# Designs tried in a protein design chat: VH-VL binders against S-adenosyl-L-methionine-dependent tRNA 4-demethylwyosine synthase (TYW1). Part 6

Target 1, 149 residues: S-adenosyl-L-methionine-dependent tRNA 4-demethylwyosine synthase (TYW1), of Arabidopsis thaliana (Mouse-ear cress) (q8rxn5r50to198)
Amino acid sequence: GKIFFISQTGTAKALAQRLHELCASNDIAFDIVDPHSYEPEDLPKETLVLFIASTWDGGKPPKNGEFLVNWLGESAEDFRVGSLLLSDCKFAVFGVGSRAYGESYNAVAKELSSRMIGLGGLEMIPVGEGDVDDGELDRAFQDWCDGVI
Short names: E, the ipSAE of ESMFold2; O, the ipSAE of OpenDDE; V2, 0.75 times the mean of E and O plus 0.25 times the DockQ between their complexes.

## First folded at step 5 (VH-VL)

Design S26 (framework fv_burosumab)
Fold by ESMFold2-Fast, scan of step 5:
Structure S26 (fold): chain C 149 residues (1-149), chain A 123 residues (1-123), chain B 106 residues (1-106)
Amino acid sequence: as target 1 above (149 residues)
Amino acid sequence: QVQLVQSGAEVKKPGASVKVSCKASGYTFTSYYMHWVRQAPGQGLEWMGIINPNSGGTSNAQKFQGRVTMTRDTSTSTVYMELSSLRSEDTAVYYCARGLYSGWLPRYYFDYWGQGTMVTVSS
Amino acid sequence: AIQLTQSPSSLSASVGDRVTITCRASQGISSALVWYQQKPGKAPKLLIYDASSLESGVPSRFSGSGSGTDFTLTISSLQPEDFATYYCQQFNSYPTFGPGTKVDIK
């Protein structure tokens, strides 16, 4: 399986590493992947993907996730791709954001979930939402991990 | 107690659209997926699609792309399924059904079902 | 898409009989299989999930077995209320149903 991190300050990347270690301790092998180095057209070949995604000002993704997020948006609108492109792909999303950004709170994670579902992906659990400012990020992340594992 | 209550039977002409509602109660509406499944008279079950009530995101079976629209209203805990360009072969009972999910394998099977809405398409 | 087939398509049995229904998947689905019971004019009712787990409130005469591509639903001692059509469904991918097996008493 693959764990994708979309991160600028390193928080989502650190959580991806923590999730990888939790999975390994349960004898489950994942690769940690930087979306910047991944060809999105290979996504239909994946059977299990986890996203840990931060959201920036204006609800936009960090640079390392921009191409993947945009590709998913364009593919979801393309009638030739269809709603079954990712029908064999199981996934889950954890968002890293701040409630101080109001309506943009975890917008990237919510967009990833919506686009993956629209392309036929099978969501394992609801989008997890962590807030970097409330002191509960670690608890929210652990609860999400418990739901995935 | 969990309940899914659907709107009443509809009779439509070919080419029309129909919108079926499903009102959920007895659980946290945004914590479970809602699926739509139909059954033509005397036939088996056919999955139409899924909606995430939290995000509003949807995924529809290829057969229904361009004809089916799923929406929800979180203030009333209601999901809707609209099917357009109706044909006689769309005559069926339409069910909403709650989907489970957890762990490594999505548990997209259905523990609670609505009572069904009969949609008849005839000239 | 994963195709499911059921055998037999229909059967008639007497009260007290042991009834077995088979579901076969076109590719491996691990234990991601569910069984439903549907009575005339009613919505389907969940009986068995994860191939062999009995849903709460379902009588113990119902059991499921199998993994991979071959699955079986067993009713150990058929009762009059078991008149129904039984469907298998997979959830290893995009959900699909078997064509159903109709169980007639007598």
Scores: ipSAE 0.000, ipTM 0.566, lowest interface PAE 12.9, mean pLDDT 86

Design T21 (from T01 with heavy chain Y100L D102S F103G S105L G106P Y107R D108Y; framework fv_tezepelumab)
Fold by ESMFold2-Fast, scan of step 5:
Structure T21 (fold): chain C 149 residues (1-149), chain A 123 residues (1-123), chain B 108 residues (1-108)
Amino acid sequence: as target 1 above (149 residues)
Amino acid sequence: QMQLVESGGGVVQPGRSLRLSCAASGFTFSSYGMHWVRQAPGKGLEWVAVIWYDGSNKHYADSVKGRFTITRDNSKNTLNLQMNSLRAEDTAVYYCARGLYSGWLPRYAFDIWGQGTMVTVSS
Amino acid sequence: SYVLTQPPSVSVAPGQTARITCGGNNIGSKSVHWYQQKPGQAPVLVVYDDSDRPSWIPERFSGSNSGNTATLTISRGEAGDEADYYCQVWDSSSDHVVFGGGTKLTVL
């Protein structure tokens, strides 16, 4: 499987590394992937992907995830792309954000989940939501990890 | 080996129409989004239009929307730009360019450019 | 509409490093591409996605992008680098490609 990080300040990337170490300690092999270096057309051949995504100002993804998020959005709305494109893909999403951003709170993570489902992906657990400002980020992340491994 | 060759440029009077063509070779044309970019004499680059790999989606610069139409013929490896209601401000060298590809979406970076064709709108 | 700002000209001595900036509101959240254009020629892609380089472009060309400024860096400048340089982004809110006004690089 693959763990994608979408990260501006490095928080999502650090959490992806922590998840990778946790999976490895349980004999589960994952590759940490920067989506900027990933070809989105290869996504349909993946059987298990995990996303750890931060949300930037205005509810937009950090630039390293922009192409992947936009590709998924366009594909989900393209009638030529069937709703079964990602039917063999199991996935889960953890969002890193701040409730101080109001309606934009974890917007990227929520969009990723919605688009993956729209393309036939199987969501393993509901979107995890971590708030960097509430002192509960580590707990929220650990609860999400326990749900996927 | 990969190349784009524009044709159809020339001198036209304001209000008239002109059709530009771009012939692609050396790559799988039907897999890439294609763009038109123009440059007025002594000025910078200005984006004109994009068409997706299969022709299903198109976007235009505000300055040409409603007057220009971008089309493609994948069976002939050809990109076209129909320019109607031409204005003096449309005078420019017109380049066709290949958008880098990410799945079905044209990436918005241009790795292959034609040599350009000059369009002059004057009375 | 989104606007990219470049200095109109930059000069560099042979063998020294040239830096060309591209300013835009929150440009660090966008992917920036750079083009070199010599008189009478079509533009050539020199850097894409902020810092990636086509295989045919020398390693002297590099890019960075953060905050409100993207930068094209040309190390060990040489006469053949004299050209106009353009930065470019895709503005997803308008579905529009935006180019900077261009920077003329002179190698003195």
Scores: ipSAE 0.000, ipTM 0.490, lowest interface PAE 19.1, mean pLDDT 84

Design T22 (framework fv_tezepelumab)
Fold by ESMFold2-Fast, scan of step 5:
Structure T22 (fold): chain C 149 residues (1-149), chain A 123 residues (1-123), chain B 108 residues (1-108)
Amino acid sequence: as target 1 above (149 residues)
Amino acid sequence: QMQLVESGGGVVQPGRSLRLSCAASGFTFSSYGMHWVRQAPGKGLEWVAVISYDGSNKHYADSVKGRFTITRDNSKNTLNLQMNSLRAEDTAVYYCARGLYSGWLPRYYFDYWGQGTMVTVSS
Amino acid sequence: SYVLTQPPSVSVAPGQTARITCGGNNIGRKSVHWYQQKPGQAPVLVVYYDSDRPSWIPERFSGSNSGNTATLTISRGEAGDEADYYCQVWDSSSYHYVFGGGTKLTVL
């Protein structure tokens, strides 16, 4: 399995590292992956992927995730790509956002989830929604981790 | 194999209207967001307008807002730009470009461009 | 309104490395895309998302982006690289696509 982090300030990356350590302590093997260095065309080969994704100002993904997020959107809009492209892929998404962004709150995480589902991916648990400003980010993240591992 | 072919350019007087068209072939037109980008003679590139894959979302540069209307006809693989109340400063080569705009999250680059069509606004 | 600043011209000797800059306030927080335009022709995408290349663009083209400056690097410059180069970003605050003023590359 793979844990993808989409991170601007390092919060999502730190959470991905924490999840990786939790999985390792339970003898579950995952690789931490920076999407910027990943070939999205290899995504259909994956059987288990976890995303921890920040949302930038304006609902924009952080730079390291832009290519992957846009590739998923392209694939979901391309009629030649069947709705079963990612049918062998189980996934879950945790969003790192701020309610101060209004309607953009965790927009990247929600986009990832909807595109993965549209391409046939199996969502293991609903999108987790963390808010960096409410003091409950760690609790929300732990709840999501408990659901996924 | 991909082609974008603009048409409809010409010489027009200030205050009049002109309609540009772009014929797309070699890709699934209905799956991509589309843009108009212009270039005044001897000047740089200036983004004009974008339309989503299904036509539901549109955005315009401030310089053309209220005067230009971007539309598409997915059944004919065509992109259109209706230009009203034309001004001398609208004189430019107009390119259509594929930009993969997907609703509320725009895709940020232009991967294929047409050859352009010249619009000259003069008295 | 967000503004991108490029030098109007850059010269490079054949076989040497050309560097074209694109300045913008905190541009390192944005993704920068680069286009090549030869005289009388439409622009061609050469680098996207700071450092990625379309498969049809030579490996000599690369990009970087940090702080207030993005850079397009063309190694082993050749006559066929002579063109105007434009940087471009999407500005979230205005929902606009912003181009730099362009840089004319001359290969000596």
Scores: ipSAE 0.000, ipTM 0.499, lowest interface PAE 16.0, mean pLDDT 84

Design X21 (framework fv_bexmarilimab)
Fold by ESMFold2-Fast, scan of step 5:
Structure X21 (fold): chain C 149 residues (1-149), chain A 124 residues (1-124), chain B 108 residues (1-108)
Amino acid sequence: as target 1 above (149 residues)
Amino acid sequence: QVTLKESGPTLVKPTQTLTLTCSFSGFSLSTSGVGIGWIRQPPGKALEWLAHIYWDDDKRYNPALKSRLTISKDTSKNQVVLTMTNMDPVDTATYYCAHRLYSGWLPRYYFDYWGQGTLVTVSS
Amino acid sequence: EIVLTQSPGTLSLSPGERATLSCTASQSVSSSYLHWYQQKPGKAPKLLIYAASSLQSGVPSRFSGSGSGTDYTLTISSLQPEDFATYYCQQYGSSPLTFGQGTKLEIK
């Protein structure tokens, strides 16, 4: 499996590393992947992917995730691709955001989930939503990990 | 240095199939992140992307033309081949192949080296 | 697909003047995936600017790019005779890869 981190300041990347360690301690093998170095067209070959994604002002993904997020959006909107592109792919998404951004709160994580479902992906657990400003980020992340592992 | 050159027929009749070959040197299509794209330009008109192929044999086609296009590579010959079926006079254009570097520290989803282009005229 | 609209279609200027060329996307495109090309008559396009603002090696410093979201610009600070050409913007923020219709820069 793969754990994708979409991160600029390092918070989502640090959580991805922690998830990787938790998986390893339970004999579950994952590769940590920077989407910037990943060909999105290879996503249909994956059987298990986990996303930890932060959201910037305006609901935009960090730079390292822009191409993947845009690729998923276009693929989901293209009727010719079909709703079975990712039918063999199980996934889960954890968002890192701030409620101070209002409507944009964890927008990237929510978009990733919606697009993956639209392309036939199997969501293992509902989108996790962490807030960097509420002092409960670690608890929200741990709750999400407990549902995935 | 990086060099690309297109070859194939310069005159095609309507309904025929066009086959173009891109021959290159200075890089390998086995190198991670490397790809070759095909772009065409009708006389006096804008550039239109047709297809690309990557080091791992992943292929992408312009959805508007995908039923007519096939792209393949021959690693032993340093060649990429584009086939386009059912040619029409509106397909008259200069056809280019171009090098792209797909991945790396910064996304390189652009064409940094181009062949000289080959004009293909579709006429009865 | 993302449609790139370039304006003006034709820009008539004299050597020494500043040229500003616009590229507008039909939906938001990350600046990382917006690039500019120069094409002279009878020649293949040449990459000028990649990732909206990064100057390609060997391209003179009078060329610069800027922009984000849906609005991007290419600026030539002081036109030289060899700069009169057609300029294209290109995106691959999402498939299919698209080019603008071009801006022709011609001598006044």
Scores: ipSAE 0.000, ipTM 0.489, lowest interface PAE 18.3, mean pLDDT 84

Design X22 (framework fv_bexmarilimab)
Fold by ESMFold2-Fast, scan of step 5:
Structure X22 (fold): chain C 149 residues (1-149), chain A 124 residues (1-124), chain B 108 residues (1-108)
Amino acid sequence: as target 1 above (149 residues)
Amino acid sequence: QVTLKESGPTLVKPTQTLTLTCSFSGFSLSTSGVGIGWIRQPPGKALEWLAHIYWDDDKRYNPALKSRLTISKDTSKNQVVLTMTNMDPVDTATYYCARGLYSGWLPRYYFDYWGQGTLVTVSS
Amino acid sequence: EIVLTQSPGTLSLSPGERATLSCTASQSVSSSYLHWYQQKPGKAPKLLIYAASSLQSGVPSRFSGSGSGTDYTLTISSLQPEDFATYYCQQYGSSPYTFGQGTKLEIK
């Protein structure tokens, strides 16, 4: 399986490392992947992917996730790709954001989920939403991890 | 009125390259959402999709035949050309070109008009 | 590759009877990408139903389509002699864009 981190300040990356350690302690093997070094065209070959995604200013993805997020958007809107591209891919998404910024709250995580579903991916659990400002980020993340594992 | 018509040789020798032209009228292959596909049917058998070319020059090929197929368009002539290399007697079939449509509003793509078909026999 | 399996292979019915033709996909296909074509001997295929249930303009209302996921059906409510033909389902959801093997409808 693969854990993708889309991270500007390092929070999503740190959570990806915690998830990796949690999975390893339960004898589940995952690779932590930086999307910037990943070929999105290989995504249809994956059977299990987990995304931990922060949302940057204006609802935009951090730079390391920009190409993957844009590729998913273009693929989901291209009828020639169809709705089965990711039909063998199970996935889950955890978002890292702040409610203080309104409608852009976890926009990248929500977009990832929507695009993955549109391309045939099977969402294992609903999008997890963590708020860096509410003091409950670790609890929200643990609840999401419990649903994934 | 939308019309499509296939043209090319009706007899091809084994190992030769087949070149078929689809000539159409009543629409433009520059229109967003429009494409031309090639489908063949061996005598008494099922339909088999071969290749497709879209308005934006995007090309799709049946993976089983991709190494043998090339599709191209000439928008100024209202023509789409399919070439298939290394012809074999098992490639004997009626070859059709058909217009594909995508509305943009509803993500569906289908062949709404077909040419009459051209029988290509491969024998020496 | 998505394999479309049509059943029965041959269906023999009398005029006025209801015909039900099945198309089963080897994996789930969005109904938006499932289409039905009619082919009469010596002629090109003709589009009947697109997106599983949408009737193509000019096609008689006795033809209807339904289904979702892996199971799709073409129904002809009151069979006419001119309906003698082979019917093909097609998916355009995943390359290669495949057709079923066809159901031959024979007037008894």
Scores: ipSAE 0.000, ipTM 0.516, lowest interface PAE 14.9, mean pLDDT 86

## First folded at step 6 (VH-VL; framework fv_burosumab)

Design C2 (at its last look DockQ between E and O 0.05; V2 from the best seeds 0.00; counts 0 for: pae E 12.4 > 2, placed apart)
Fold by OpenDDE, look of step 6:
Structure C2 (fold): chain C 149 residues (1-149), chain A 123 residues (1-123), chain B 106 residues (1-106)
Amino acid sequence: as target 1 above (149 residues)
Amino acid sequence: QVQLVQSGAEVKKPGASVKVSCKASGYTFTNHYMHWVRQAPGQGLEWMGIINPSGGSTSNAQKFQGRVTMTRDTSTSTVYMELSSLRSEDTAVYYCARGPYSGWLPHYAFDIWGQGTMVTVSS
Amino acid sequence: AIQLTQSPSSLSASVGDRVTITCRASQGISSALVWYQQKPGKAPKLLIYDASSLESGVPSRFSGSGSGTDFTLTISSLQPEDFATYYCQQFNSYPTFGPGTKVDIK
């Protein structure tokens, strides 16, 4: 499986590392991947994908995830792309955001989920949402992890 | 001991909304995802959506996007499903169903079911 | 969406009979299949999970097998309480159910 971190300030990356360690402690092997260095065309080959995704200014993805997120969006909207492109891919998304941004709160995580589903992926559990401002980020993440592991 | 008890039958007009409740008991309510599945008279089963243990996240079948809302109340161990813009085709028995508590195991299988709530939509 | 079919749609059997119900998926679903029993006016009851694992409390006369696209539910010796409709359901993608197989008394 793959753990993708879409991170601006490092919070999402740190959580991804924590998730990776948690998986390892349960004898589950995942690769931590920076989406910036990942070829999106390989995504259909993945059977398990976990996203830890921050939402940056304006509801946009951090730079390292921009290409992947855009690729998913374009693919999902392309009638030439089958709705089953990711039919073999189980995935889950955890969002790192701030409610201070209103409608943009965890927009990237929600978009990832929507696009993955649109392409036939199976969402293992509903999107997990973490708020960096409410002091409950770690707890929210743990709850999400408990749902996937 | 483990059981889900749903609210009573409903009769609604087209265009109205219905809210069905599902009260859980006999297990740790906050450990399990909950699903809603419906069954039209004499027909098969249709999955509607899933709500996570905290109630903060849901995922609905595409067919019901924008029309179904799932919520939960931890203090009363109750899950709710509201379906709006009702049409005759929504006439069915609606079930809440518990997902297993097992991490990687199938959250999308159902080990405990409510008794069902008949919702009739007619003019 | 993954489509499931069941065969037969209905069957008549006698107490003591061996009953076999088949479920086929439109695409490979590994072992991500469960079987339910439903009686009239009642909610479905989980019988088999992960294609072949017997749910706790379910009689051993029930068994499941299969992987990929073809699955089978077997009742080794049909009992009076087994007359019901049986559904397969996959969870390799978002849940979909088979159309059901009704087991009636001959």
Scores: ipSAE 0.358, ipTM 0.807, lowest interface PAE 1.6, mean pLDDT 94
Fold by ESMFold2, look of step 6:
Structure C2 (fold): chain C 149 residues (1-149), chain A 123 residues (1-123), chain B 106 residues (1-106)
Amino acid sequence: as target 1 above (149 residues)
Amino acid sequence: QVQLVQSGAEVKKPGASVKVSCKASGYTFTNHYMHWVRQAPGQGLEWMGIINPSGGSTSNAQKFQGRVTMTRDTSTSTVYMELSSLRSEDTAVYYCARGPYSGWLPHYAFDIWGQGTMVTVSS
Amino acid sequence: AIQLTQSPSSLSASVGDRVTITCRASQGISSALVWYQQKPGKAPKLLIYDASSLESGVPSRFSGSGSGTDFTLTISSLQPEDFATYYCQQFNSYPTFGPGTKVDIK
């Protein structure tokens, strides 16, 4: 399995490390992956993928995930790809955002989920919605982790 | 040698079902989508749907929704297409055709075709 | 759905002639256009993909061109084995096919 972090300031990366430790304690093997160094064309080969994604100002993905997010969006719009590209891939997404941004709140996580589903991916649980401003981020993350495992 | 070998011709009555097989050889069966295309006598080609043999997920053309079922058996490298509630206009040659696997390799063409299976629907 | 038309619907030509077949899409399809050759009793055979890319093993007398809505298949010097029906197909949306162009040798 792979855990992707899409992070501007390190919060999503730290959460990915916590998830990795939790999975290891449950005898579930994962690699933590910086999507900057990942070839998106390898994604159809994955059977289990977890995303922890921050939304940057203006609803944009952090730069380290921009290519992967754009690739998913382009693939979902291109019939030449087919709606079954990721049909053997189970996934889950946790978003790190702030409600101060209104409609951009966790936009990257919601886009990732939409694109993965549109390409045939099997969503394990609903998108986890973390808010850095409400003091409940850690509990929201833990609840999401419990649902994934 | 990459090839797709289909089951033999079928004659059916209206209202029946037909199940056509397509056996793949010479490549990794689960690495490529499989498509179904038909051609009625004197008519053009019609795309019917696509199956991902790896997990068995399918997407069907709207015209055939509710009547077409595609399945596969990975142990025999075989794809099946079943068309139900047959009508006389379903008389056609049915082809399986191999497509590309991934989105960075787009669905650019059907590079390998089966030999075709004639299905005749008549009283 | 994206409709494709082909012209002419049929033609007769002599060995050595340059033959041009056109395919027109009802909306823009970029370069997502494929050409097949089909002989009686046989499955279609891939000739050209991505509008202009020649499939491996296809003679170089075949070429494709076009983008957007207007596409052309050209046979630079017609041979006796080129007697067949030619179909275009688009992959910009779920696949649709042109009605075919029958090429007869005079």
Scores: ipSAE 0.000, ipTM 0.554, lowest interface PAE 12.4, mean pLDDT 85
ESMFold2 (binder alone), look of step 6: mean pLDDT 91; pTM 0.933

Design C4 (at its last look DockQ between E and O 0.46; V2 from the best seeds 0.00; counts 0 for: pae E 7.2 > 2)
Fold by OpenDDE, look of step 6:
Structure C4 (fold): chain C 149 residues (1-149), chain A 123 residues (1-123), chain B 106 residues (1-106)
Amino acid sequence: as target 1 above (149 residues)
Amino acid sequence: QVQLVQSGAEVKKPGASVKVSCKASGYTFTNHYMHWVRQAPGQGLEWMGIINPSGGSTNNAQKFQGRVTMTRDTSTSTVYMELSSLRSEDTAVYYCARGPFSGWLPHYAFDIWGQGTMVTVSS
Amino acid sequence: AIQLTQSPSSLSASVGDRVTITCRASQGISSDLVWYQQKPGKAPKLLIYDASSLESGVPSRFSGSGSGTDFTLTISSLQPEDFATYYCQQFNSYPTFGPGTKVDIK
């Protein structure tokens, strides 16, 4: 499996590393991956994908995830790809955001989930949502991890 | 040696369902998307839908959505197409057709065809 | 949906004739076009893919050309086994077929 971190300030990356360690401690092997260095064309080959995704200004993805998120969007809108591409891929998404941004709260995580589903991916559990401002981020993430692991 | 062999002709009443099979041989079954295309008597060709190599996902033409179900059995290298709520306009020869190998992406052209299955819908 | 038209709808020709069939798309489809041959009671057979590439095992007298919206299938010297109906098909969008061109013996 793959753990992708879409991170601007490092929070999502740190959580991804935490998840990676949690998986390892349970004898579950994952590769932690920076989407910036990942070829999206390889995504259909993945059977298990976990996203830890921050939402940045304007509801847009951090720079390191921009290409992948755009690729997923474009692919989902292409009939030649569509619901056929990721039918063998199980996935889950955890969002890191702030409710202070209203409609943009965890917009990237929600988009990732929507696009993955649109491409035929199987969502393991609903999108986890973490708020960096409410003091409950760690608990929210742990609850999400308990659902994934 | 690559070939698709379909099940025999069917005669159905309106409102019934029909399930056509397509057995593949001579190639790696799980490497190719499979399509269904039909042809009414004396008419042209009409694409119905596509099923991915694993059988886990399909994409059907809007015209048939909710009425067509495509499945595949890797153990027998067979693809199935079931069309429900049959009407007289569904009378046609139904073809399974292989998409050329194109990696993980579907290809919407057809390089190998089954011999066709005539489905007649009449009261 | 992308619409395809063919011209002519039918033609009569003799063995040895040069036959040209055209296919036109309602919008640009790049080179995402294939040509099929269909004989009565038989399934279509792929002849040309990507507008101009000859499918394996297809005689060299068949050729395809064109891009964008206008495409052509050419049989340089018609043979007895070539009398059939020919269809163009685009895969730039969800697949659609031309109405076919029937090539009859004169």
Scores: ipSAE 0.115, ipTM 0.711, lowest interface PAE 3.1, mean pLDDT 94
Fold by ESMFold2, look of step 6:
Structure C4 (fold): chain C 149 residues (1-149), chain A 123 residues (1-123), chain B 106 residues (1-106)
Amino acid sequence: as target 1 above (149 residues)
Amino acid sequence: QVQLVQSGAEVKKPGASVKVSCKASGYTFTNHYMHWVRQAPGQGLEWMGIINPSGGSTNNAQKFQGRVTMTRDTSTSTVYMELSSLRSEDTAVYYCARGPFSGWLPHYAFDIWGQGTMVTVSS
Amino acid sequence: AIQLTQSPSSLSASVGDRVTITCRASQGISSDLVWYQQKPGKAPKLLIYDASSLESGVPSRFSGSGSGTDFTLTISSLQPEDFATYYCQQFNSYPTFGPGTKVDIK
């Protein structure tokens, strides 16, 4: 399996490292992946993918995940790669956001989930919605992790 | 030596079903989409749908929704297409055709075709 | 659905003639067009993909051109083995085929 972090300030990366440690303690092997160094065309070969994704200014993905997110969007609209592209892939998404962004709250995580589903991916649990400003981010993350494990 | 070999010709009555097989060889079966295309006598080609043989997921042309079922058996590298509620307009040659690699590719084409299976629907 | 038309629907030509077949899409499809050759009793054979790219093993007398809505298949010097029906197909959306162009050799 792979754990992708899409992170601007390091919060999503730190949560991905915490998830990786939790998986290892349950004998589940995952690689932590910076999507900047990942070739998106390899994604159809993955059978289990976990995303920890932050939303940055204007509802935009952090730079390290921008190419992967754009690739998913273009693929979802392109018949040639089709709604079957990720049909062998199970996934889950946890979002790191702030309600201060209003309509853009966890926009990247929600977009990522929508596009993975549109390409045939099986969502394991609903998108986890973390808020860096409400003091309950760790609890939300732990609840999401419990659902994934 | 990539090859798709289809089952033999069939004659059916209206209202029956037909199941056509397509056995792949010479490549990794689960790495390519498989398509079905039909051709009525003296007419052109009509796309029917697509299957991903890795997981078995399908997407069928709207015209055939509810009548076509595609399945596969990875142990025999074989795809099946079943068309139900047959009518005389379904008389055609049915082809399986190999699609592009299941990943994102720069070009699309059906590069390998089966030999075709004639299905005749007649009272 | 994207409709494809072809012209002419049929033609007769002599060995050595230059043959041009056109395919027109009902909306823009960029370069997502494929050409197939089909001989009687046989499955279609891929000739051209991406509008202009020649498939491996296809003779260089075949060429394709076009983008958007208007596409052309050209046979620069017709040979006896080129009698067949030629189909265009688009992959820009759910696949559709042109109605075919039958080429008879005199």
Scores: ipSAE 0.014, ipTM 0.599, lowest interface PAE 7.2, mean pLDDT 87
ESMFold2 (binder alone), look of step 6: mean pLDDT 91; pTM 0.933

